# VHH binders against q9y6x5: the designs that were tried, part 280

Target 1, 379 residues: q9y6x5
Amino acid sequence: LPPKLLLVSFDGFRADYLKNYEFPHLQNFIKEGVLVEHVKNVFITKTFPNHYSIVTGLYEESHGIVANSMYDAVTKKHFSDSNDKDPFWWNEAVPIWVTNQLQENRSSAAAMWPGTDVPIHDTISSYFMNYNSSVSFEERLNNITMWLNNSNPPVTFATLYWEEPDASGHKYGPEDKENMSRVLKKIDDLIGDLVQRLKMLGLWENLNVIITSDHGMTQCSQDRLINLDSCIDHSYYTLIDLSPVAAILPKINRTEVYNKLKNCSPHMNVYLKEDIPNRFYYQHNDRIQPIILVADEGWTIVLNESSQKLGDHGYDNSLPSMHPFLAAHGPAFHKGYKHSTINIVDIYPMMCHILGLKPHPNNGTFGHTKCLLVDQWCI

## First folded at step 13 (VHH)

Design U77 (framework vhh_7uia_1)
Fold by ESMFold2-Fast, scan of step 13:
Structure U77 (fold): chain B 379 residues (1-379), chain A 123 residues (1-123)
Amino acid sequence: as target 1 above (379 residues)
Amino acid sequence: QLQLVETGGGLVKPGGSLRLSCVVSGFTFSSYAMAWVRQAPGKELEWVSSISGSGGYTYYADSVKGRFTISTDNAKNTLYLQMSSLKPEDTAVYYCARTEYKYSGEWTPFDLWGQGTQVTVSS
């Protein structure tokens, strides 16, 4: 029987939530599996970029989903909506569900993972749900488990995406212990439902399950705003993305725009594309704009307006507040093993190994995840 | 033609109730999140409440939590704000606005606004 893998994402699940809140169901999952305490995500620390990095093993400059809002200077196309279905945006990489379907004549299934409702290199996930935030976790789980049990060719790779705790992290901020406690308790109950459903259907013992996230969350405030309209007139540039990483397309001389922005705020770094720090791996793509502004942690860039967000992400990927975790259980994984840190791009080659797939060229290092796996040597 | 039209404002005594309505046209109502934003005399815009396109998620400012209820009737393309236990501090022009709930739970900037409806709470 071919190995099977279910990849689950709880959007915006900050790693240190595991230290500050109780997760009895997740703790039981980890006790019989593995935990990676911190996953160092890619820059920019946003939903679409990091979800695509998980399934491609590539930095954003290589896979082309460089933000949740994008402009491609070569083709003059705009990506301004999370639900954009144009394959153009996704075609710079090959996600694992496409590899799974093409290298092995197997099926893939998806409950709303970003990109799975788009044909990429003329290949769409064999079973998928169009994105709709109103669809319950239970309905997503019911479809995934049905497809895992009732498919020909067999579903060997499945994904499940859930919007929380990101939505509540933005609304309340991660330091609101009362509201975040309630939200995180509900997520733990959903993890319990997931495990119970898999056990009831006879899937649990033979299925590899990864529970992870794309980024963390940091506290924002009305006292920490950067007003771009105080620095530069809107007629000088086109704004492609705003906060906390602003993507600026100059309408006049680039140097003039840069000089107006450079010393605007002590809480924002301003980079010409060529000067973006190499450690971000955020430079070599036509969708990265000529000028990028990076706000300091907890600061929000605005256009002469207030921000209602009490939590946000997108900040420097070296910040622990931006890091998610990874937990896994199944026949491929050790039981009761804790690991400190991996890079988010390392998840892809590990998943390819579990599924017996040849990975496409990627930025991950398989050696970083070897200690998690029963069939690998780890010293 | 894209437009938002607010109604239901007026003069009410402290402790009273009002229901604001916002009728939308020109776009698929259930595909967007909607919000109520108010502006008191001489003050900045204050976000009051938001609702997802499905109606499954509602959010409230702390100043109105437990007193105001946001709801939608997608069949009528109408957004409501039921206001109870009104205080003089609730006196403001109330605007309905369109936004979008994204994958990550991020709200997009408000990109379409009504003309507003005046709510006055006084003895």
Scores: ipSAE 0.000, ipTM 0.253, lowest interface PAE 11.9, mean pLDDT 89

Design U78 (framework vhh_7uia_1)
Fold by ESMFold2-Fast, scan of step 13:
Structure U78 (fold): chain B 379 residues (1-379), chain A 123 residues (1-123)
Amino acid sequence: as target 1 above (379 residues)
Amino acid sequence: QLQLVETGGGLVKPGGSLRLSCVVSGFTFSSYAMAWVRQAPGKELEWVSSISGSGGYTYYEDSVRGRFTISTDNAKNTLYLQMSSLKPEDTAVYYCARTEYKYSGEWTPFDLWGQGTQVTVSS
């Protein structure tokens, strides 16, 4: 029987939620599996970029999904318009479901993981659901488990995406203990439902399951706004993305726009593209704009307006508030093992190993995840 | 003239259904993401749902997920919100708005608003 893997993402699940709230179902999962306490995600710490990094093992500058809103200077295409499913945006990398289908002639299944409803290198997930947030976790789980149990060729790689706790993190902010407690308890119950469903279907003991997330969440405030309109007229530039990392396309001389912005706020760093810190790995792509603004943690960049967000993400990936966790259970994983930190790009080569796939060139290091795996020796 | 006009509001009993419509004029409808935003009496604006210009991506606030359906008819330049299993807490003025969407359902800046339509859920 080929190895099988189910990759589950709870969007915006900040790592330290595990220490501040009770998760009885997740703790039972971890007891017989592994926990990575912090996953250092890629910059920028946004949903589309990090979900694609998980499944490609690449930094954003390498896989091409550099933001949730993008402009490509070479082709003049905009990502946030009516061609949002254009394969052009996703074709700079090969995600694991494509590798799974092409190398092993096996099937992949997807419940709404970003990119799985798009043909990438002329290959779409064998089974998939078009993104629709109205579809319940239970319906997504029903489809995934049916495909895992009843496919030919067999589904060996499956993904399941859920929008919480990100949506509630934005609405209430991560410091709202009453609302976040309710949301996180519901997520723990969904994890319990997942495990119960897999046991009932006879999948639990032979399926590798990874539960992870793309980023964390930090508290925002009406007292922490950066108003771009106070520093520069909108006629001087086109805004490609706004907050907390603003992507600026100058309509005039780049140096003139930079000079207008560089002293705009003490709570924002302004970079010419070539001056973006090397540690971000956020420079070598035509979709990264000539000027990038990076707000300090908890600060929101606005255009002469208030922000309704009480929580946000996208900030510096060195911030612990931006880090998710990773938990895993299954025949490939040790039982009761805790690991401190891995890089989010390390997940891809680990998953390729579990599935017996040859990874495409990537930025991950398999050695960082060896201690999680039963068939590996850790020094 | 850039304009959004909402219709379809009214009084409905708990558990009932309503369909809101927003007719768009003055811009290419399919080139923009569209949203429904509501405001309950004495409360702040709450984002409800968004749809991409292609109609390929839809997003919902947690409390309306599975009960509300957002859709577009590009030929009629019309945005819809089909509301089912309505609850008293859904009582609000509903606005349609022009926006850019985010995949995760993140709140996005809104740059053009309608005048609103009242929905009242009461016995």
Scores: ipSAE 0.006, ipTM 0.497, lowest interface PAE 9.3, mean pLDDT 89

Design U79 (framework vhh_7uia_1)
Fold by ESMFold2-Fast, scan of step 13:
Parts: structure tokens; sequence; C-alpha cells
Structure U79 (fold): chain B 379 residues (1-379), chain A 123 residues (1-123)
């Protein structure tokens, strides 16, 4: 039987939540599978960039989804949630569902993974759901399992996306133990429902399942705001993205805008594009703006307004608070194996290996994940 | 001038309905996500619902899912919140706000606010 893979993302699931809260269903999943304790995501530590890095194995400067809000200086196009279905933004890479459908002539299915409702290189996921936060986890799971059992050609790659704990992490902040405990218990119950549904339908024993996330979450405060309006007048620039990484398009000389911003706050780093640290792999794309502002962990950039969020992400990808985890179970994976860290770009070549697909050139290193796999030698 | 003006609040019985409106001026409506945020007496600000500039993505707090509907009319530069099956716990001042709300439900800072409109649900 051809190998099958279900990739599940719980948005904003900070790795250390696993150490600080009880997850009986997830722990049972891990006991008979594998756990990667920390996944080092790509910079910017945001939803769209990291979800696309998972399925392409590329850094943002290579796959082109460089933020959740973008501007392309060459074409003059703007990307936000209102432009998310324009293939232009997604066409700089080939995600795994496209490769799955084209190389092996198999089907893909998607319950709201970013990009799966967009025709990329003239190929859209065979089965997909348009994003709607009102659709329950159960309905998403019902569709995915129906497609896994009732498709021809067979669905061999499926994705499932859920907004929590990101939405609650923003609303309450990750340090609100009472509210986060409630939210994380609900997520663990959903993981239990997922496993039981797959067992009930006879899918569990032959399906590879990866549970992961795109980023973590850090505590913010009304006491930790950077007011950009105190530093520079709006007439000097166009704001492409605000917080915690501000993308600045100058309306005057770039050096003059930089000089007005560089000493604005002790809690914000200001970079000319060519001075962005090499370790971010965030420089070689026309959608990366001439000046980037990076707030320190827990600081929010505002425009003379208060912030409504108690938690946020997007910060430096070296911060453990920004890291998600990866857990996996299935015939491709060892049982009871724990691994310390991988890069988020390493997930793509591992998934290609499991599915028998030839990966497109990518930034991942297969050697980083081979110890998770039963068909690979690991000392 | 950037401005948000809210109307439609009032007193209503449990199980009743209200439609809140927010008229927007001074910016390109479809380029921003819009939100409704409420504050009940003696409580913190609570996000209720958001809509993307395209209208393609809508987001709701769990307690209001299935009862409230957020929508926009771009020709009228107006944001709506249709509230049905109202409960006493929905009693709050409701604020219209501009935000850059993302696919995942990411909460970006609200950079422009209305004055608020009072909704009271009681017998």
Amino acid sequence: as target 1 above (379 residues)
Amino acid sequence: QLQLVETGGGLVKPGGSLRLSCVVSGFTFSSYAMAWVRQAPGKELEWVSSISGSGGYTFYEDSVKGRFTISTDNAKNTLYLQMSSLKPEDTAVYYCARTEYKYSGEWTPFDLWGQGTQVTVSS
C-alpha cells in the first residue's frame, strides 16, 4: 500500500507548554512515536512564513512568503489576508502537495493549511476547504478522514490546521496559567479525538501522523510599547508590516529614514536590508523592505495607540519562546524516541522521504531527521 | 481624518437581536481587517469578532459563534455586527476597531478605535 501522511498544525503551540502542562493524549501519542522537543523556525516567526517553510523546506527569502503582510516593489502588489489567494505570492516555491500530485499522480487533501486553497504552478490541492474559523475541528477532521478513505487517485498527503493555541495565546498571553491550562486541555482532548477517529476508521496503523506548529508565543504588556510615531513622521515612509517586525518602505532617501529610526528605542533593532543578520536568512527577496525594525522579545511596536494583545510572536527565531515542537507516529517512525532539536526547513525533505517523493532543492538537511525514521540507520 | 462612528446599541431582552454599525472614513476599507471588541462592566476588553479586508476570513470568540455575524459593505464603508440570541452576559460597551488581523487569528495592535456603543441585555 502506498505510504500516507497526515500533517497537523496547532498554530502557536510553544514547545515548553509540553513541560508546564499535562497532555495525557499527546503523551500517549509520543510514547508510541517520536518527539522533537524544539523546532527552530524561520525568521519572521509568523504563521504564513513558517507554514510555507514546513511544506517547501525553504527559508522565507527563497519561498517568497516573507511575512503575513507584504509588498512587492517590482510589481507594486500588496499581500495581506485580502490578497492571500493570488498565486503570485506563492509561486516562488513548490509545496509538497503539488509535488505529491505531479510526481506520483496521487491526490492531496487539506483542511485549511495556508496556501492549499491557491493554485500554485497551476496545481491546487485535490481536496481543500476555504479558511473559515467558525468551522469546528471535528468538521475539518471528518472531511480529512473522508478524503483519506474515499478518494481515487488515493489521498496520500493530507493537512489539518487549527487556530489554537495561537488565538488564545494572543488574547490571554502565555503566562496566564488558568486560561492557557483550559485552552491546552481542550487541544489535548482534540488530539485524543483525532487518534480515536483514525482508529475507528481503520486508518491508524498504516497512516503516518505528524503533529507540529509554526511558532511559539511570548508575554506582551501595555508597559512594553514602542511608539513609532514618536520617532518618525508618517510622511517619510509607507508601513508594510508593523509588529513585532516593522517593514518600512521609505518615501524619501533610505539613509535619512534609517537615521531617524536607528536610535528610536533601546528595545528595537533597526536594519538596512543589507545589514540584516545573515543567520536570519532574510535578505534576498524583493518583498523584504529596505528597512526592517525588530522589537525585543515581549515589546510591541505601535502607532500612538494601545495594544490589545497580551501575547505575540514574530520575534528573533533564536528565542526558545518562539519555538514549536514536532511529534510523530506511524509506520515510518521509531517508537519512544526523543530528539532535542531540528530546523523547521528539515521537515520537508523528511516528509518527501516518507512519501517516496523526490524533493525540490531546499534548505533542509535530511540527516537532521533520519534518527526519527525506522528505515534509516541511527547510532 | 481617520474616523470610526458606531451606532445601533440599546436595551434588549434575552433572546433578542441587535445590529451594530460602524461607519469608516479616511482610509481604504478593504486594505485592513476590522474588529468588534467589547468591555463588560468591571471586566477587561474582550475581542468579539474580526473580518479580513476581503471579507474572505471571519473570526469569532467561542462564546458568540453561531449567534453573531460580522460583515462589511465596502460601497458604504460600513462594518456590521448582527447579534442574535442575545444573553445577559453579552452586556457590554461594543467598540469598532481597525486591525491587521491575520489568517491564524493573530491579534495585531488595534491602531484606530470608535467611541463605543452600549448594549444592555436584561429582562
Scores: ipSAE 0.015, ipTM 0.336, lowest interface PAE 6.9, mean pLDDT 89

Design U8 (framework vhh_7uia_1)
Fold by ESMFold2-Fast, scan of step 13:
Structure U8 (fold): chain B 379 residues (1-379), chain A 123 residues (1-123)
Amino acid sequence: as target 1 above (379 residues)
Amino acid sequence: QLQLVETGGGLVKPGGSLRLSCVVSGFTFSSYAMAWVRQAPGKELEWVSSIDSSGGYTYYEDSVKGRFTISTDNAKNTLYLQMSSLKPEDTAVYYCARTEYKYSGEWTPFDLWGQGTQVTVSS
């Protein structure tokens, strides 16, 4: 039988939540598997960009999903909806489920991972659910496990996406221990349900399972706002994305807009596209706007209005608060091994190795994940 | 500009130890894998050891495993090769070289080389 992999994402699961809260079900999962304590995500530290980086192994400038809200200056198309099914936005890369379906007689299954309800290079996940946030974790799990057991060609790669703890992180902020404790306990219970379901269906011993996330979360405040309207009039630019990374499309000379913004706030960096720090790998794509504003951690960019967010993400990827974790269990993985840090782009070549797939060119380094795998030597 | 400078070679007795250093300029170890490659008199180049861009993964030729240790000091932009239990067959010019360790275990060709440092293991 071919190797099988289930990739699970709990959106916005900040790595240090593991140290500050109890996760009995997740700890049982880790005890017989592996834990990577920090995953260094790509910039910007947003949901769509990082979910696509996990499954392509590419920086955002290379895979083309550069933000949750985008504008392409060449085609003049706008992207701002999770239900946008235009393949144009996703076609700059080949995600792992497409590779899985095209290299051998294999199927893929998806419960709402970003991009899986879109035909990419004329290939859509063999089994998928259209994105709908109202669908329960249980229903997503029921569909995934049904497809893993009852498909021909066999489902060898499956994905499952869940919106928490991101939604609650935004609403309450990560420092609200009372509310976050309740939310994280519920997530741990869902992990328990996942493991129990896989055991009852006879999948647990032969399935590789990765539990990870796309980013972390940091505390925001009404006392930490940057009012863009105090610095520049709306007639000078079109706003493509707002906070905490603002994407500015000038309606006048770019230098004039830059000069109006550069001294706007001590808590925001203003970059011309060519001056964006190389370490971000966020420059070489037509969907990256001529001027980018980057707020300092915990600061929110607004347009003469209050923000109701008590938590947010999208900030500098060097910040530990922006980092998720990775836990894994299954025949490909060592038991009881802890690793400190990998890059989020390293997940893709590791998954390709587990599935026996030839990866497309990518920015990941397989050597970074070798010590997690039983069939690799790391000394 | 881009430069690699090796130091630390010399004459040692069998069973002795040496530490080779390679100072790099114009790039950082976080972006590149680094290697030590040696050339014994009258022989071809032989790969000895590599360290990946994270510094977390090290690789060794079988004849040096357990005797040599490769490491980096990012603050000093310096690559090291700690050599112990040296044998006459370790006599060679040692070069540091820049490479890229990619997914699937493939190494790219070495694209930048140092000048080399002589190690002689005798009497």
Scores: ipSAE 0.000, ipTM 0.102, lowest interface PAE 19.1, mean pLDDT 88

Design U80 (framework vhh_7uia_1)
Fold by ESMFold2-Fast, scan of step 13:
Structure U80 (fold): chain B 379 residues (1-379), chain A 123 residues (1-123)
Amino acid sequence: as target 1 above (379 residues)
Amino acid sequence: QLQLVETGGGLVKPGGSLRLSCVVSGFTFSSYAMAWVRQAPGKELEWVSSISGSGGYTWYEDSVKGRFTISTDNAKNTLYLQMSSLKPEDTAVYYCARTEYKYSGEWTPFDLWGQGTQVTVSS
């Protein structure tokens, strides 16, 4: 019988929430499965880039989703959340659901994972839901479990996306223990519902389930603002993305724009594209703008004086506050094993192995995830 | 036409209660997050509370938490704000506003506003 995998993302689930809050349902899941305490995500630490890195095993410069707002200098196209369905933006990589459908006669199912409602290389997820934040977790779960149990060809890869705790993390900030406790308890209850539904339907014992996230969250403040308008006039550049990583397209000489920005704030690094640190793997793509501004952790870049955002992400991927976790349960995984860290790009080759798929060339290292898997030798 | 109409404001004594209503028309109410935003005399706009289109998630500014309750009736296309234990500091024009929680986890700027309803808490 073919192996099956359900990949679940809770957007913005910072790894250290696991230490600071009670998760009885998630803890029961981990007790009979595996936990990776920190997942080092890709830069920039944003939703679309990291969700696509999980399913392609590629750095952002390689898969082409380099931000949540993008401009392609060659074609002069603009990308935003509202036009994410243009295949152009997604076609620089092959996500795992496409590989699953093309290498074997198998189906994929998706409840709102970024990219699953887009035909990529002329292939769309066999079953999918168009993104709508108003659709409940229960409705997403009902569709996924129906498709896992009732599809021909069989659904062997399924994805489920949920926008919390990211929405509340932005609204309250991660240091608001009262509000975050309420939100995280609700998420833990949803995890309990997920496990119960899979058990009720006879799926639990034979299904591999991965619960992960794309990034963390850090506390922001009205006392930590960088006003870009104080350093440069709007007539000198086009703003492609703002905070905490600003993407600047110069309307005049690049060096002149750089010189106006380089001493703007002690809490922001200004990079010419070729000077972006190699460790970010954020340079070799036409959608990366000529000048990138990177705010220090907890600082917000603004064009107006105030920001209402109490939490944010997008910061340096070396920051522990930006790291999610990964938990997994199922026949492919050890029971009761904890691992310290993996790279987010390592998830893709691990998932390909579990499903028996040949991975496309990728930036992940299968060796980093071997200790999680029952069929692998661990050093 | 897209329209938001607030009602329910008025004069109330400290410790009193009011229920604000906002009737929406011209769009699918449950597809958007809705918010209450207030402006006190001579002050900037202050966000008060938001609710998801499903009604499953609510958010409150700290100074109103435990005193105000946001809710929706999707069948009536109506947003409510139940205000209790009102203080003179709650005196403001209250606006209902439409926002969208984006796929990326970001809130859109408020793109549709009501005309506002005046709440006055007199000592």
Scores: ipSAE 0.015, ipTM 0.543, lowest interface PAE 6.9, mean pLDDT 90

Design U81 (framework vhh_7uia_1)
Fold by ESMFold2-Fast, scan of step 13:
Structure U81 (fold): chain B 379 residues (1-379), chain A 123 residues (1-123)
Amino acid sequence: as target 1 above (379 residues)
Amino acid sequence: QLQLVETGGGLVKPGGSLRLSCVVSGFTFSSYAMAWVRQAPGKELEWVSSISGSGGYTHYEDSVKGRFTISTDNAKNTLYLQMSSLKPEDTAVYYCARTEYKYSGEWTPFDLWGQGTQVTVSS
C-alpha cells in the first residue's frame, strides 16, 4: 500500500507558545514522534505566502504569492479585483497535491488549505472543501478521514487547515496570558480529538501526520504606530499593501517617492526593490512593488488613524517571534527525537520523499530534515 | 484624503429592506477586505459581514445569514450591504470598515472606519 501523509496547519502558532503553556495532547504526540522546535519561515511572514511555501518548497519571489494583497505591474491585475481563486496568481509554482495527482496518478484531499480550491496548472485537489470559517474542525477532520479511507485512486496526500491561534493572536496579542491560555488549551484539545479519531478508524499506526504552522505572532501597541500620511501625500503613490510591510507603487518619479519616505520613521526601513536584503529572497517577481517599507517588530504602519491590532505578523523572518514549530508522527518518523531548526521550504522535499514523489526544483534542502526520518542516515 | 463614507441608513418597518453603501477614497479598494460592523445603543460593536477584495470570499454573522448580502463594485470603489427581512434587533449604527483579509477565517482588527449610518427598525 502506498505511504500516506496528513499535513495539518494551526495558523499563527508561535513556536515559543510550546514553552510557556501546557499541551498534554501535543506532548503525547511528540513523545512518540519528532519535534522541530523552530521553523524559519519565508519573508513576508504572512498566511498565504507561507502556506504556499510549505507545499512548493519555494521562496515567495519564486512561487508568486508574495503577499495577501498583490498587484502585478505587467498584467495590471489586482489579487482582489477579480477572484482570489484566479489561477493566474497560483500558476508560478506546482504544489505537492498537483505533483501527487499527476506524477503518481493518486488522489489528494484538502480541508481548506490555501490554494486547494483553485485549479493550478489545470489540476485541482481531487477532494476539497471551499473555504468557510464557520465549518468546525470536527467536520473538516471527518471529511479528510472519510476521503483517506474511501477513495479510488487512493488518497495519499491530505491537508487540514485551522484558523486558530492566529485569529485570537491578532485580537488579544500573544502577551495576553489569560486569553491565550484559553485559546491554546482549545487547540491542544483539538489535537487530542485528531489523534483519537485516527486511532478509532485504525489509521493512526500507518498514517504519517505532520502538525505545523505558517508563522508566529508579536505584540503590537497603540504606542508603536507609524503614520504614513505624515511622511507622504496620497497623490504621489498607490498603496498595494500596508502593514507591517507596505508595498508602494509610485505615481511620480520613484526616487522622489523614496526620498520622501526614507527618513520618515526610525522604526521603519525603506527599500527600493533592488536594495531589499538578499537574505529575504524577496526581489525577483513582478508582484513585488518598486518601494517596500518594512516596520520593526511590534510596529504598525497606519494611515492617519489608530490601529486595533494587538498582535500581528509579516515582520522580518529572522525574528524568533515569527517562527512556528513542526511536530510529526508516523511510520516515516523517528520516535522521541528533537531537532532545533529547519527552514519552512525544507518541508516540501521531505514530504516528497515520504510520498515517493520526485520534487520539482525548489529552495529546500533534504539534508536538513533527514535526521527526522527512519530510512535515512543522519550523519 | 483617506476616508470611508456610509449612506443608505434610515427608518424601516420590520420585514423591510435597506441597501447601505460605503464609498472609499485614498487607497486601492480591491486590494483590501471590507467589513460591516454595527453597534446597537448601549451595546458592544458586533461584526456583521466581510468580503475579500475580489468578492470571492464572503462571511456573515449567523443571525444575518440568508437576510443580508455583502457585495462590492471595484470600478466605483463602493461596498454594499443589502439588508432584507429586517428585525427590530437589527437597529444599530452601521460602520463600514477596512481590514486585511486573513485566509485563517478571521479578518485582522479593523484599521480604518467610517462615521457610521443609523438603521432603525420599528413600526
Scores: ipSAE 0.008, ipTM 0.327, lowest interface PAE 9.2, mean pLDDT 88

Design U82 (framework vhh_7uia_1)
Fold by ESMFold2-Fast, scan of step 13:
Structure U82 (fold): chain B 379 residues (1-379), chain A 123 residues (1-123)
Amino acid sequence: as target 1 above (379 residues)
Amino acid sequence: QLQLVETGGGLVKPGGSLRLSCVVSGFTFSSYAMAWVRQAPGKELEWVSSISGSGGYTYYEDSVKGRFTISTDNAKNTLYLQMSSLKPEDTAVYYCARDEYKYSGEWTPFDLWGQGTQVTVSS
């Protein structure tokens, strides 16, 4: 029987929440599995880019989902994360569910993971749900477990995405202990429900389960705003994405626009595309704009307006506040093992190994995750 | 001396055609993407069309697609915009511009501009 893997994401689950709040169900999961305390995500530290990096093992410049709002200079297409299902945006990489279906003649199943409701290279997840934030966790779980147990050819790779704690992190900010405690307890209860459902259906002992996230969250404030309108008039540029990474398409002259922006705020770095730091791996794609503005942690870029966000993400991927964690349980994984850090792009080649798939060329390093696996030598 | 010189503008009736020319000097034309940008009276600059330095890739604003054709003659260092089925709303000063990025598209930085040529579509 081929090995099976369920990949679960709780959007915006900052790694240090594990140290500041109690997670009895997640701790029981980890006790008999593995924990990676920090996962270094890709830049920019946003939902669509990092979810696609998890399933492709590629930096954003390589897989093409470079932001939640994008403009492609070659084709003149515009992307928004709200119901944008044009395969054009997703076709620069091959996600693991496509490889799973094409290499081994197996099925894939998806509940809301970004990209799974789009035909990529003419291949859509065998079972999927069209993205709808109103669908409950319970309904997503019911569909995934039904597909894992009742499919032919068998579902060997399944994904499950949940919008919390990201939505509450934006609304309340990560420093709101009262509201975040309530939200995180509810998430821990959902993890308990997941484990109980898998046990009840006889799936738990033979299923590999990964619980991870795409990014963290940092505290924002009305006292930490960068008003772009005080730097430059709207007639000089087209705005492709705003905050905390602004994507600027100059109308007049790139050098003139750059000069108006470069000294406007001490809390924002302004980069010409060719000057974007190499460590970001955020340069070699037509969807990356000629000028990128990167706000310092906790600062929000605005257009002569206040921001209602008390928490945000998208910041420098070296910041611990932007890092998620990874926990895993199943026959492929050691029991009771803790690991300090991996790169988010390392998850893809590890998952390919577990499923017996040949990975497409990727930016991950299998050696970084081999200590998590029972069939590998870790010295 | 870097210079872009536009010619070919004029008065034309709705449904008519015009061909704009832009002669470039002082640089290797095929090393840059080139663009046509227009400005109607009292309006903002509007990108119209771009062509790669090789001439292999062309791009158009939606409102002109199918009516306008951008092309180059590398031997003459000349950029053309063939305009057909002209409408009153096409009335503008048309500028040719050099794009800093060889294969970029709409509203990438333009580092060199011509003086402009007036196109008026009226009966």
Scores: ipSAE 0.000, ipTM 0.118, lowest interface PAE 20.3, mean pLDDT 88

